VHH binders against q12xb4. Designs and how they scored, part 27

Target 1, 267 residues: q12xb4
Amino acid sequence: MLDFVGLGLFDEKDISLKGLEKIHNADKVYVEFYTSILMGTDLEKMEMLYKKKITVLSREDVEQHAEDWLVDAKDSNVVFLTGGDTMVSTTHVDLRLRAADMGIKTTLIHGASIASAICGLSGLQNYRFGKSVTIPHPYVSNRGVRVVSQTPYDTIKNNIEAGLHTAVFLDIDKDKGYMTVNQAMEILLEVEGKLGEGVMVDRLAVGIARAGSPSPVVKADYIEALRDYYLGGPLHIVVIPAELHFVEAEALVKLAGAPEGILENID
Key: E = the ipSAE of ESMFold2; O = the ipSAE of OpenDDE; V2 = 0.75 times the mean of E and O plus 0.25 times the DockQ between their complexes.

## First folded at step 13 (VHH; framework vhh_lunsekimig_d3)

Design j1 (at its last fold request DockQ between E and O 0.92; V2 from the best seeds 0.72)
Fold by OpenDDE, fold request of step 16:
Structure j1 (fold): chain B 267 residues (1-267), chain A 125 residues (1-125)
Amino acid sequence: as target 1 above (267 residues)
Amino acid sequence: EVQLVESGGGVVQPGGSLRLSCAASGFTVSDYYLYWYRQAAGIERELIAYIYSYGTTFYVDSVKGRFTISRDNSENTMYLQMNSLRAEDTGLYYCARVKYTYDSSGYRRYHFDHWGQGTLVTVSS
């Protein structure tokens, strides 16, 4: 048996009771931290609370060598832990399919997801969101040229034209660290400067920090201003609203400190 | 001691190229926001480009596609590659370092805390 268990958003206490029960009954527990990281905890605290040894799997272990550890689930109970909700914003469906091909029964235990948490935190309605996108860290090519992805800009543009909000995930890199809302705003403005299509000019944006923590930060402002706003420690995520419902606009103003002027543009 | 020293200025014909350098000492260029300004005779100093600590770059419209701002961490130097130079590009070019702090509202306040002495660029036929 293979149980996929979502850990939730922030620390070891965000796991569901059903998730904890699966861990307690497991013969082997694995975790991956490349999809998301629980910033309010560490492996030791997790093991202490869950009362189980946890083995950390690399991206390579999951994507290229899954058979090496999946085989354990044929004869025993194996738990696979991920930050957030299982199967969300990750390729773990491939693991589930591989398990099925191996004759391994799988179950899903859901956790809190940043994909829905941003709606609760910002007041934006989940059914008004379009395709999500990730802003990658810029890098220097082999030719010595700094490369900035334009994909986020285009995705946001397409959503806006369709009247849909965009969840903008921010890159996590082992060397470059956790991308901040500030950096994300800089990148979007840089791309705006290059393309000049007007998508990001005076564009409303929502920065969210440490969702699920005791001290989350939600701040809405125009990109030019939000670039300079302090949101505190990681993790960060960005939402780019499109057309706003009046309730959404009110929420952004009252709950996220958005400029009151956005209320005048409703309808 | 923090210092910025510009070099690379000179006289060039229209359509020519120059590469300016801003050598930094007393700090690491990758840790700060760095700016290029220029001042033509009788004209107020104007921003032309900047590079953030994260590496993001910006250009004013008048130099887009012609100028490139960059930095070399190994040399601790910021550069301005200027191509397709025009007469209106003539002026004294300055590099500057910017520091910021957060105000009580949570927003950054930027301050220029160091300037170079400038390097003269003259574009003339």
Scores: ipSAE 0.625, ipTM 0.852, lowest interface PAE 0.5, mean pLDDT 94
Fold by ESMFold2, fold request of step 16:
Structure j1 (fold): chain B 267 residues (1-267), chain A 125 residues (1-125)
Amino acid sequence: as target 1 above (267 residues)
Amino acid sequence: EVQLVESGGGVVQPGGSLRLSCAASGFTVSDYYLYWYRQAAGIERELIAYIYSYGTTFYVDSVKGRFTISRDNSENTMYLQMNSLRAEDTGLYYCARVKYTYDSSGYRRYHFDHWGQGTLVTVSS
């Protein structure tokens, strides 16, 4: 059988008791680190706490060669570990579909997801979130031109017009590093300068660092000011609020240091 | 030791183009924020465009679509490509280096610590 186990937010201790039980009963334990990273741990610490060898799978192993390791789940217990909650913000439903085609039973053992953690840390209500988006690092095209994706700007614009908050994930790249809130604000402001539509003008944003750690950072300010705020080390995420209910605005002021003036825009 | 040297200024017809250079020595251009300013006669020095160390670029409204800032790290040089020039673009163009520190509240405070001598652009028929 194949058990999908979420690892939660920050370190090896975030796994659920159910997840740990599955690991202990597993014949094979696999992990992938390409969809998410637990900044508070490493493979050695995980193996030490879980008392089990863990094999790291690459994106190619998971996406193109999945049947090479899935086949073992026909007659043994296989666990597949991911950061956060396996099916949230991943394409790993494909593995469940492939397993079903092979006659392999699957289970989901949930972990704490960044999607819920941003709501808890900020005080923003989860039912008011629209489509999420990732800001990629700018890249150099095949013609040698620097390209900055406009998609995050457009997604935020559309959500705001619908009264929906946006969860904005920040790129992780081996060479370019972990994108910071500062860099994300720079990109959004640069795209605003090119488009001139006003979406990022006087726009509140929430920067969150190290969710799930003992000392996360949560800071709300207007995008131009947040561009200049130090949130410390990775991982970072951004939330762009749309229209705020009173409780949400109060939470941002009291818990995230938002300018008190945002309370005057609420009935 | 830190030096910024502007070049490429001159006299140009309205509608014409110029490319300004800001050659840097004593530091690596990609480690700093770099700014272009201009100063017309009788007017305070005004911001035109800037490029951050991450490579993001920003422009004031009056030059957007006409000017392009860029950086060549191998030549340690910042550029300002100026197209569709107008008489009001006439002035002395400066480049500047900026660094920042964090204040006690966690916000950046920017410091303009080096300026070039300027290069003159005259847009006249």
Scores: ipSAE 0.671, ipTM 0.889, lowest interface PAE 1.3, mean pLDDT 93
ESMFold2, look of step 13: ipSAE 0.637; ipTM 0.879
ESMFold2 (binder alone), look of step 13: mean pLDDT 81; pTM 0.776
OpenDDE, look of step 13: ipSAE 0.537; ipTM 0.787
ESMFold2, look of step 14: ipSAE 0.623; ipTM 0.871
ESMFold2 (binder alone), look of step 14: mean pLDDT 81; pTM 0.779
OpenDDE, look of step 14: ipSAE 0.612; ipTM 0.814
ESMFold2, fold request of step 16: ipSAE 0.614, 0.655; ipTM 0.862, 0.884
ESMFold2 (binder alone), fold request of step 16: mean pLDDT 81, 81, 81; pTM 0.779, 0.777, 0.778
OpenDDE, fold request of step 16: ipSAE 0.618, 0.611; ipTM 0.839, 0.841

Design j2 (at its last look DockQ between E and O 0.82; V2 from the best seeds 0.00; counts 0 for: pae E 5.1 > 2)
Fold by OpenDDE, look of step 13:
Structure j2 (fold): chain B 267 residues (1-267), chain A 125 residues (1-125)
Amino acid sequence: as target 1 above (267 residues)
Amino acid sequence: EVQLVESGGGVVQPGGSLRLSCAASGFTVSDYYLYWYRQAAGIERELIAWIYSYGTTYYVDSVKGRFTISRDNSENTMYLQMNSLRAEDTGLYYCARVKYTYDSSGYRRYHFDHWGQGTLVTVSS
């Protein structure tokens, strides 16, 4: 059988006891780090704590050659580890489907998710979130033109109009690194400058760093100010709130250091 | 040693174009915020455009739509493409590097720590 196990948010200790049990009972343990990474640990520490050898799979191994290692699950217990919660990536869903097609029974052991963590850390209500979006790293086209995606801006706009908060994931690139809240704010402001639709004008934003760590940072401020705020090391994520419930506003002020002025706009 | 060297200035007729360069040495341009200033005769220098470390650009209204600030990391140079030049664009153009530190509240504080010598742009009929 194949067990999908979420590792949680930050380090090797974030795994659930059930996840650890699955690992202990496994004949083979695989992990991928291309969708998410645990910043507070490494492979050695994981193997030491889990008392099991872990094989790292590349993106290619997972996306193109999954059958090569999935077949082991027909006759043995295989564990597939991922950062965060399981099945967040569509590729992982595909893995599960492939396993099913192969007659392999699958189970899911859930881990802590950044999707829920941001609500807990910020005080924003989970049911008030709309469509999430990722800010990709800007790139230079073949023509030498810097390309900045407008999709995040549009998604945020749509959510705001609907009265919904936006979880804004920040891109991870092997060459460009981990996108910071500061960079994200710069990008959103750049797009605002180009489109001029007013979405980011005086817009409140929440920056979150190192969720799940012993020292997470949560800071709420207007985008221009947040752009200049130091949140520390990765990983970072952004939330763009829409209209706030009074409890949310109070939470942002007290827990995230939001300007007290936001309380004046609450009905 | 950190240096900024402007070039590309000259005399141009109204409606003309110029491209200014700010060649940086002693540091990587992509690591810093860079600014273009200009100073007309008898007037205080004014900020006209800037580019942040991550590439975000800003313009003052007087040059918006006419000027484009850019950066070439491979050349370690910042540029200012100036189109549709006007007489009021005449002045000495400076590039500047901005360094920031974090205050006790965790916010960046910016200060200009290096300036170029400037390049003269004259727009006249």
Scores: ipSAE 0.158, ipTM 0.569, lowest interface PAE 1.5, mean pLDDT 93
Fold by ESMFold2, look of step 13:
Structure j2 (fold): chain B 267 residues (1-267), chain A 125 residues (1-125)
Amino acid sequence: as target 1 above (267 residues)
Amino acid sequence: EVQLVESGGGVVQPGGSLRLSCAASGFTVSDYYLYWYRQAAGIERELIAWIYSYGTTYYVDSVKGRFTISRDNSENTMYLQMNSLRAEDTGLYYCARVKYTYDSSGYRRYHFDHWGQGTLVTVSS
């Protein structure tokens, strides 16, 4: 049997009681850290609290060699741990499909997802979100050309035109590190300078840091000002609102420190 | 000791090009925000372009599309490529290193802590 267990947002204590029960009954416990990262814990803390040895799987182990460990679930209890909620913003549904083809029963034990947490933290309506996007780290090509992806700009533009908010994930790289809200604002302004379409001019953004922790930061301001705001340590995420419903605007002012003037522009 | 040395200035005709250099010593250029300023006779210094430590660039409207700031980390040097020069671009060009502190409201306040001596650019027919 294969149980998919979500670890939640921040640390080893975010697991549900049902998730912990599955771990306790498991013969083998696997985890992957490449789709999401729990900033408040590490493998040793997880093993200490859960009282179970946990084997880390790489992207290759999961995507290319899944049969090597899935077979264990035919005659034993296997748990597969993922940060957040197991199936959200991942391709792990394909593991469930492969397991079904092998005659392996699967279950989902849910955890808190960043996709829902940004709505709660900001006060923005979940059904008002469009396609999400990730801002990748810029790089300098072998030919000396600075490469900055325009896709996030275009996605935000299209969502705004449709009246939809954009969840903007920030790149993680072993060498360049965790992208900050400050860096993300700089990148969006750089692309605005090249394209000149006005999408980032006088545009409100919401920076969120350490969702799920005891001390999250939620700050809304215009992009140029937010570029200079201190949000503290990782992980960071950005939300770009489209036209705000009055309740959404009030939430940003009262909960995220948005300029009060945004309330005067609500139709 | 922190030093910034500008070079590459000269006399050029309108429509011409120049490439300025800002050679840094005593610090790593990629660790700091670096700015280009210019000052024409009788006018206040004008901030015209900068590069953030992350590599993002910014330009004021009067030079946007004509000037390009860049850096070469292996030479610890920042550059300003100036194209389509106009008489109004005449002035002393210097680079500056910038640091920031956070104010009590949580926002950055930028402070220039080191300047170069400048390099003169003259655009005349």
Scores: ipSAE 0.138, ipTM 0.591, lowest interface PAE 5.1, mean pLDDT 89
ESMFold2 (binder alone), look of step 13: mean pLDDT 79; pTM 0.763

Design j3 (at its last look DockQ between E and O 0.83; V2 from the best seeds 0.00; counts 0 for: pae E 4.4 > 2)
Fold by OpenDDE, look of step 13:
Structure j3 (fold): chain B 267 residues (1-267), chain A 125 residues (1-125)
Amino acid sequence: as target 1 above (267 residues)
Amino acid sequence: EVQLVESGGGVVQPGGSLRLSCAASGFTVSDYYLYWYRQAAGIERELIAYIYSYGTIYYVDSVKGRFTISRDNSENTMYLQMNSLRAEDTGLYYCARVKYTYDSSGYRRYHFDHWGQGTLVTVSS
């Protein structure tokens, strides 16, 4: 048996009781931290609370050598832990498919997801969201030219035109670190400066930091202002709202400190 | 001691090119926001371009497509490649370092804490 267990958003206590039960019944417990990380905990704390030894799998272990550890699930109970909710990564879906091909029965134990948390924290309605997008860290090409992806800008644009909000995930890189809301705003403004399509002009944005923690930060402001706002430590995520429902606007003002002026444009 | 030293200025014909350098010492360029300014005779200095610590780049409209700002971390130097120069580009070009602190409301407050002495660019036929 292979059980996929979502750990939740922030620390070792965010796991569900069902998830904990799966761990307790497991013969082997694996975890990956390359897709998501729990910023409020570490492996030692996890093992202490869960009362089980946890083996950390690398990206290569999961993507290239999954069969090496999946085979254990044929004759024993194996748990695969991930930050957030399970099966969010396509790679994890692939794991489940591979397990199925191997005749291994799988189950899913869900954890808290940032996708739903951002709605709760901001007051924005989940059904009003469109296609999500990730802002990648800019990189320098072989020619020495700095490359900034325009995909997030376009995705946001398309959603706005459709009257949909955009969840904007921020890149995590082992070398470049965790992208901040500030950096994300800088990137979006940079792209606006290049394309000049007006998408980010006077655009409202919501920055969220440390969702699931005891001290999450939710701040809504215009992009230029938000770029300069201190949200504290990681992880960060951005939401770009489109047209707001009255309740959404009120929530952003009261709960996220949005400028009161946004209420004037609400029908 | 923190220092910024501009170089690369000179006299050039309209349509010509120049490459300005801003050599930094006493700090790492990648850790700070760096700005290019210019000041023509009798006119207030104006922002031309900047590069932030994260690498974000900005150009004023008048130089877009003609000027390129870049940074070489190994040389601890910021550059401004200026192509298709025009008479109106004439002026003293400065590089500046910007530092920020957070105010009581949680917002960054920016201030220029160091300026170079400038390098003169003259575009004349």
Scores: ipSAE 0.599, ipTM 0.819, lowest interface PAE 0.6, mean pLDDT 94
Fold by ESMFold2, look of step 13:
Structure j3 (fold): chain B 267 residues (1-267), chain A 125 residues (1-125)
Amino acid sequence: as target 1 above (267 residues)
Amino acid sequence: EVQLVESGGGVVQPGGSLRLSCAASGFTVSDYYLYWYRQAAGIERELIAYIYSYGTIYYVDSVKGRFTISRDNSENTMYLQMNSLRAEDTGLYYCARVKYTYDSSGYRRYHFDHWGQGTLVTVSS
């Protein structure tokens, strides 16, 4: 049997009781760290709390050599751990399909996902979210030209025109580090300066830091002002709202410190 | 001691080009926000361009498309490439370092804490 267990948002304590029970009864426990980062933990802390040896699988182990470890689930209890919720923003449905082809029963033990956490932290309604996007770090090309992706700007524009909020994920790079809300606002304003379409002019944004931790930050302001707001350490995420329902606007004012003037534009 | 030293100014014909340098000592240019300002005779000092530590660049409308700001981290120097120069570009060009503090509400307040002595650019036929 193969149990997919979500680890939740931040640290080793975010696992569900059902997830922990599956780990305790497992013959083999595997984890992958390439789809997500749990900022509040490491393998040693996980093994200490869970009282189990945990084998780390590489992307190659999961995507190219799955049969080598999936076969264990034919005659024993195997647990596969993933940050967040196992099937959210991963390609791990492929593992379920391959397990089915091998006659292996699978279950899903859910964990909290950042996709739902941003709704709870901001008060924005989950059904009003459109296509998400990631802002990549800018780079300098071989010819010395600064390259900044326009895709996040265009995605936000399209969602706004459709009345949909945008979840904006922020790049992680070994050399350039964890992108901050400040940097994301700078990038969106830079692209606005080049395109001149007005999408980022007087535009509200929500910055969220350290969701799932003891000290999360949620701050809403206009993009130019939010560029200058201190949110502390990683991980950061941005939400760009479109038109706001009255409850959403009130939530941003009361819970995220949005300017009260946004209430003047609610129908 | 923090120092900013501008160089590269001179006399040039309209339509010509100059490259200004702002050599920094006592700090690393990539860690700070850096600005170019200019001052014509009898006029208040005016912003022309800046570059933030993350690489965000701004130009005022009057120089956009003609001026290019850049940094060379190995030389600890900021540059201003000035093309298609006009008579109204004449003035004393300064570079400046900007720091910020956070106010009690969590927002940045920007402060110009160091200025260079300037380099003179004269555009005349």
Scores: ipSAE 0.197, ipTM 0.621, lowest interface PAE 4.4, mean pLDDT 90
ESMFold2 (binder alone), look of step 13: mean pLDDT 80; pTM 0.776

Design j4 (at its last look DockQ between E and O 0.94; V2 from the best seeds 0.00; counts 0 for: pae E 4.2 > 2)
Fold by ESMFold2, look of step 13:
Structure j4 (fold): chain B 267 residues (1-267), chain A 125 residues (1-125)
Amino acid sequence: as target 1 above (267 residues)
Amino acid sequence: EVQLVESGGGVVQPGGSLRLSCAASGFTVSDYYLYWYRQAAGIERELIAYIYSYGTYYYVDSVKGRFTISRDNSENTMYLQMNSLRAEDTGLYYCARVKYTYDSSGYRRYHFDHWGQGTLVTVSS
């Protein structure tokens, strides 16, 4: 049997009681850290709390060589751990399909997802979100030219035109590190400077740091001001609101420090 | 000691091009925010462009599409490529290093802690 268990948002204590029970009853426990990282913990802390040896799988182990470890679930209890909620923003449905082809029963034990956490922290309505996007780190091309993806700008533009908020994920790179809200604001303003379409002019953004931790940061301001705001350590995420309902605007003012003037534009 | 030295200025006709250099010593250019300013005679310095340590950059509207800022970490130098020059671009061009602190409200306050001597650009017939 193969149990997919979500680890939640921040540290080893975010696992559900059902998830912990599955781990305790497991013959083998696997984890992957390439889709997400729990900033408040590490493998040793997880093994210590869960009282179980945990084997780390690489992207190749999961995406290209899944049968090598899935076979264990034919005759034993196997747990596969993923940060957040295991099927949200991952391609792990492929593992469920492969397991089914092998005659392996699967279950899902959910964890808290960043997708819901941003709504709770900001007060923005979850049904008002459109397509999400990731801002990748800029890079220098083979010709020596700086390349900055335009896709996040276009996604935000399209969502705003449809009255939809945008969840904006921030890239993680081994060499360039964890992208900050400050860097994300700089990138969006750079693309605005090239395109000149006004999407980022007088545009409200919400920066969120360390969701799920004891002391998250939630700060809303216009993009140029938010570029200059200190949110502390990783992980960061951005939300770009579209037109706000009154309750959403009030939440951003009272809970995230948005300028009170945004309330004047709500009927 | 920290030092910034501009070069590459000169006299050009309208429509011409110049490439300005800002050579840095005593610090690594990739670790700091670097700015270009210009000053026409009798006028306060005005911002032209900047590049952050992360490599993002900004241009004021009057130079967008004509000027390009860049950085060469191996030469520890920032550049300003100036194309399609106009008479109003005439002035003394400075580079500056910027650091910031956070105020009690959590916002950055920028401090220009080092300036170069400037390099003169004259655009005239």
Scores: ipSAE 0.212, ipTM 0.647, lowest interface PAE 4.2, mean pLDDT 89
Fold by OpenDDE, look of step 13:
Structure j4 (fold): chain B 267 residues (1-267), chain A 125 residues (1-125)
Amino acid sequence: as target 1 above (267 residues)
Amino acid sequence: EVQLVESGGGVVQPGGSLRLSCAASGFTVSDYYLYWYRQAAGIERELIAYIYSYGTYYYVDSVKGRFTISRDNSENTMYLQMNSLRAEDTGLYYCARVKYTYDSSGYRRYHFDHWGQGTLVTVSS
């Protein structure tokens, strides 16, 4: 049997009791940290609390060589741990499919997800969200040209036009690090400067840092201002609200420090 | 010692091009906001463009599509490629280093702590 277990948002204590039970009953426990990282813990602390040895799998192990360790699940109980909620990554869905193809029964133990956490933290209503998007780290091409994706800008634009909020995930790169809200705002403003469509001009944004931690930060402000706001250490995520319900606006003002002026623009 | 040295200025015809350089020493350019300013005779200094460590940049509207700001980390130098120059682009061009601190409200406060000597750009027919 193969059990997919979500670890939650921040540290080793965020795992559910059911998840912990799965680990205790497991013959092998694997974890991947390339899709998400629990910033409030480490492998040692996890192993100590879970009372089980954990093997870290690389991206390659998961994406290219899954059968090598999945086969263990045919005759034993295997747990696959991931940050956040399970099956958030398409690769993980592929793992489940692969397991099914191999005749391996799978179960899912859910963890806390940043997708829902941002709603709780900001006061924005989950059903008002549209397509999410990730801001990738810009890079310099082999031609020496800086490449900045416009996809986030377009996605946000489309959502705004549809009256939908946008969850904006921020890139994690082994070399470039964890993208900050500040950097994200800079990128969006850069793209605004290029396209000039007005999408990001005086646009309200919500920066969230360290969701699930004892000290999360939620700050709402216009992009130009939020760019300059200190949110502290990673992880960060951004939400771009569209049209706000009155309750949402009130929440952003009272809970996230949004400018009170946003209350005047509510229909 | 922190230094900024501009170069590349000169006289050019309208429609011409120039490439300005801002050579930095005493610090790493990729760690700071760097700004291009210009000052025409009798006019206040005005912002043209900036680039930050993350590589993001900004242009004022008057130079968009004509000017390109860039940075070479290996050379520790910031550049301003100026194309389609106009008479109104005439002025002394400065590069500046910007440092920021966070105020009690959590917002960055920016201050210019170093300026170059400037390089003169003259666009004249």
Scores: ipSAE 0.676, ipTM 0.851, lowest interface PAE 0.5, mean pLDDT 94
ESMFold2 (binder alone), look of step 13: mean pLDDT 80; pTM 0.772

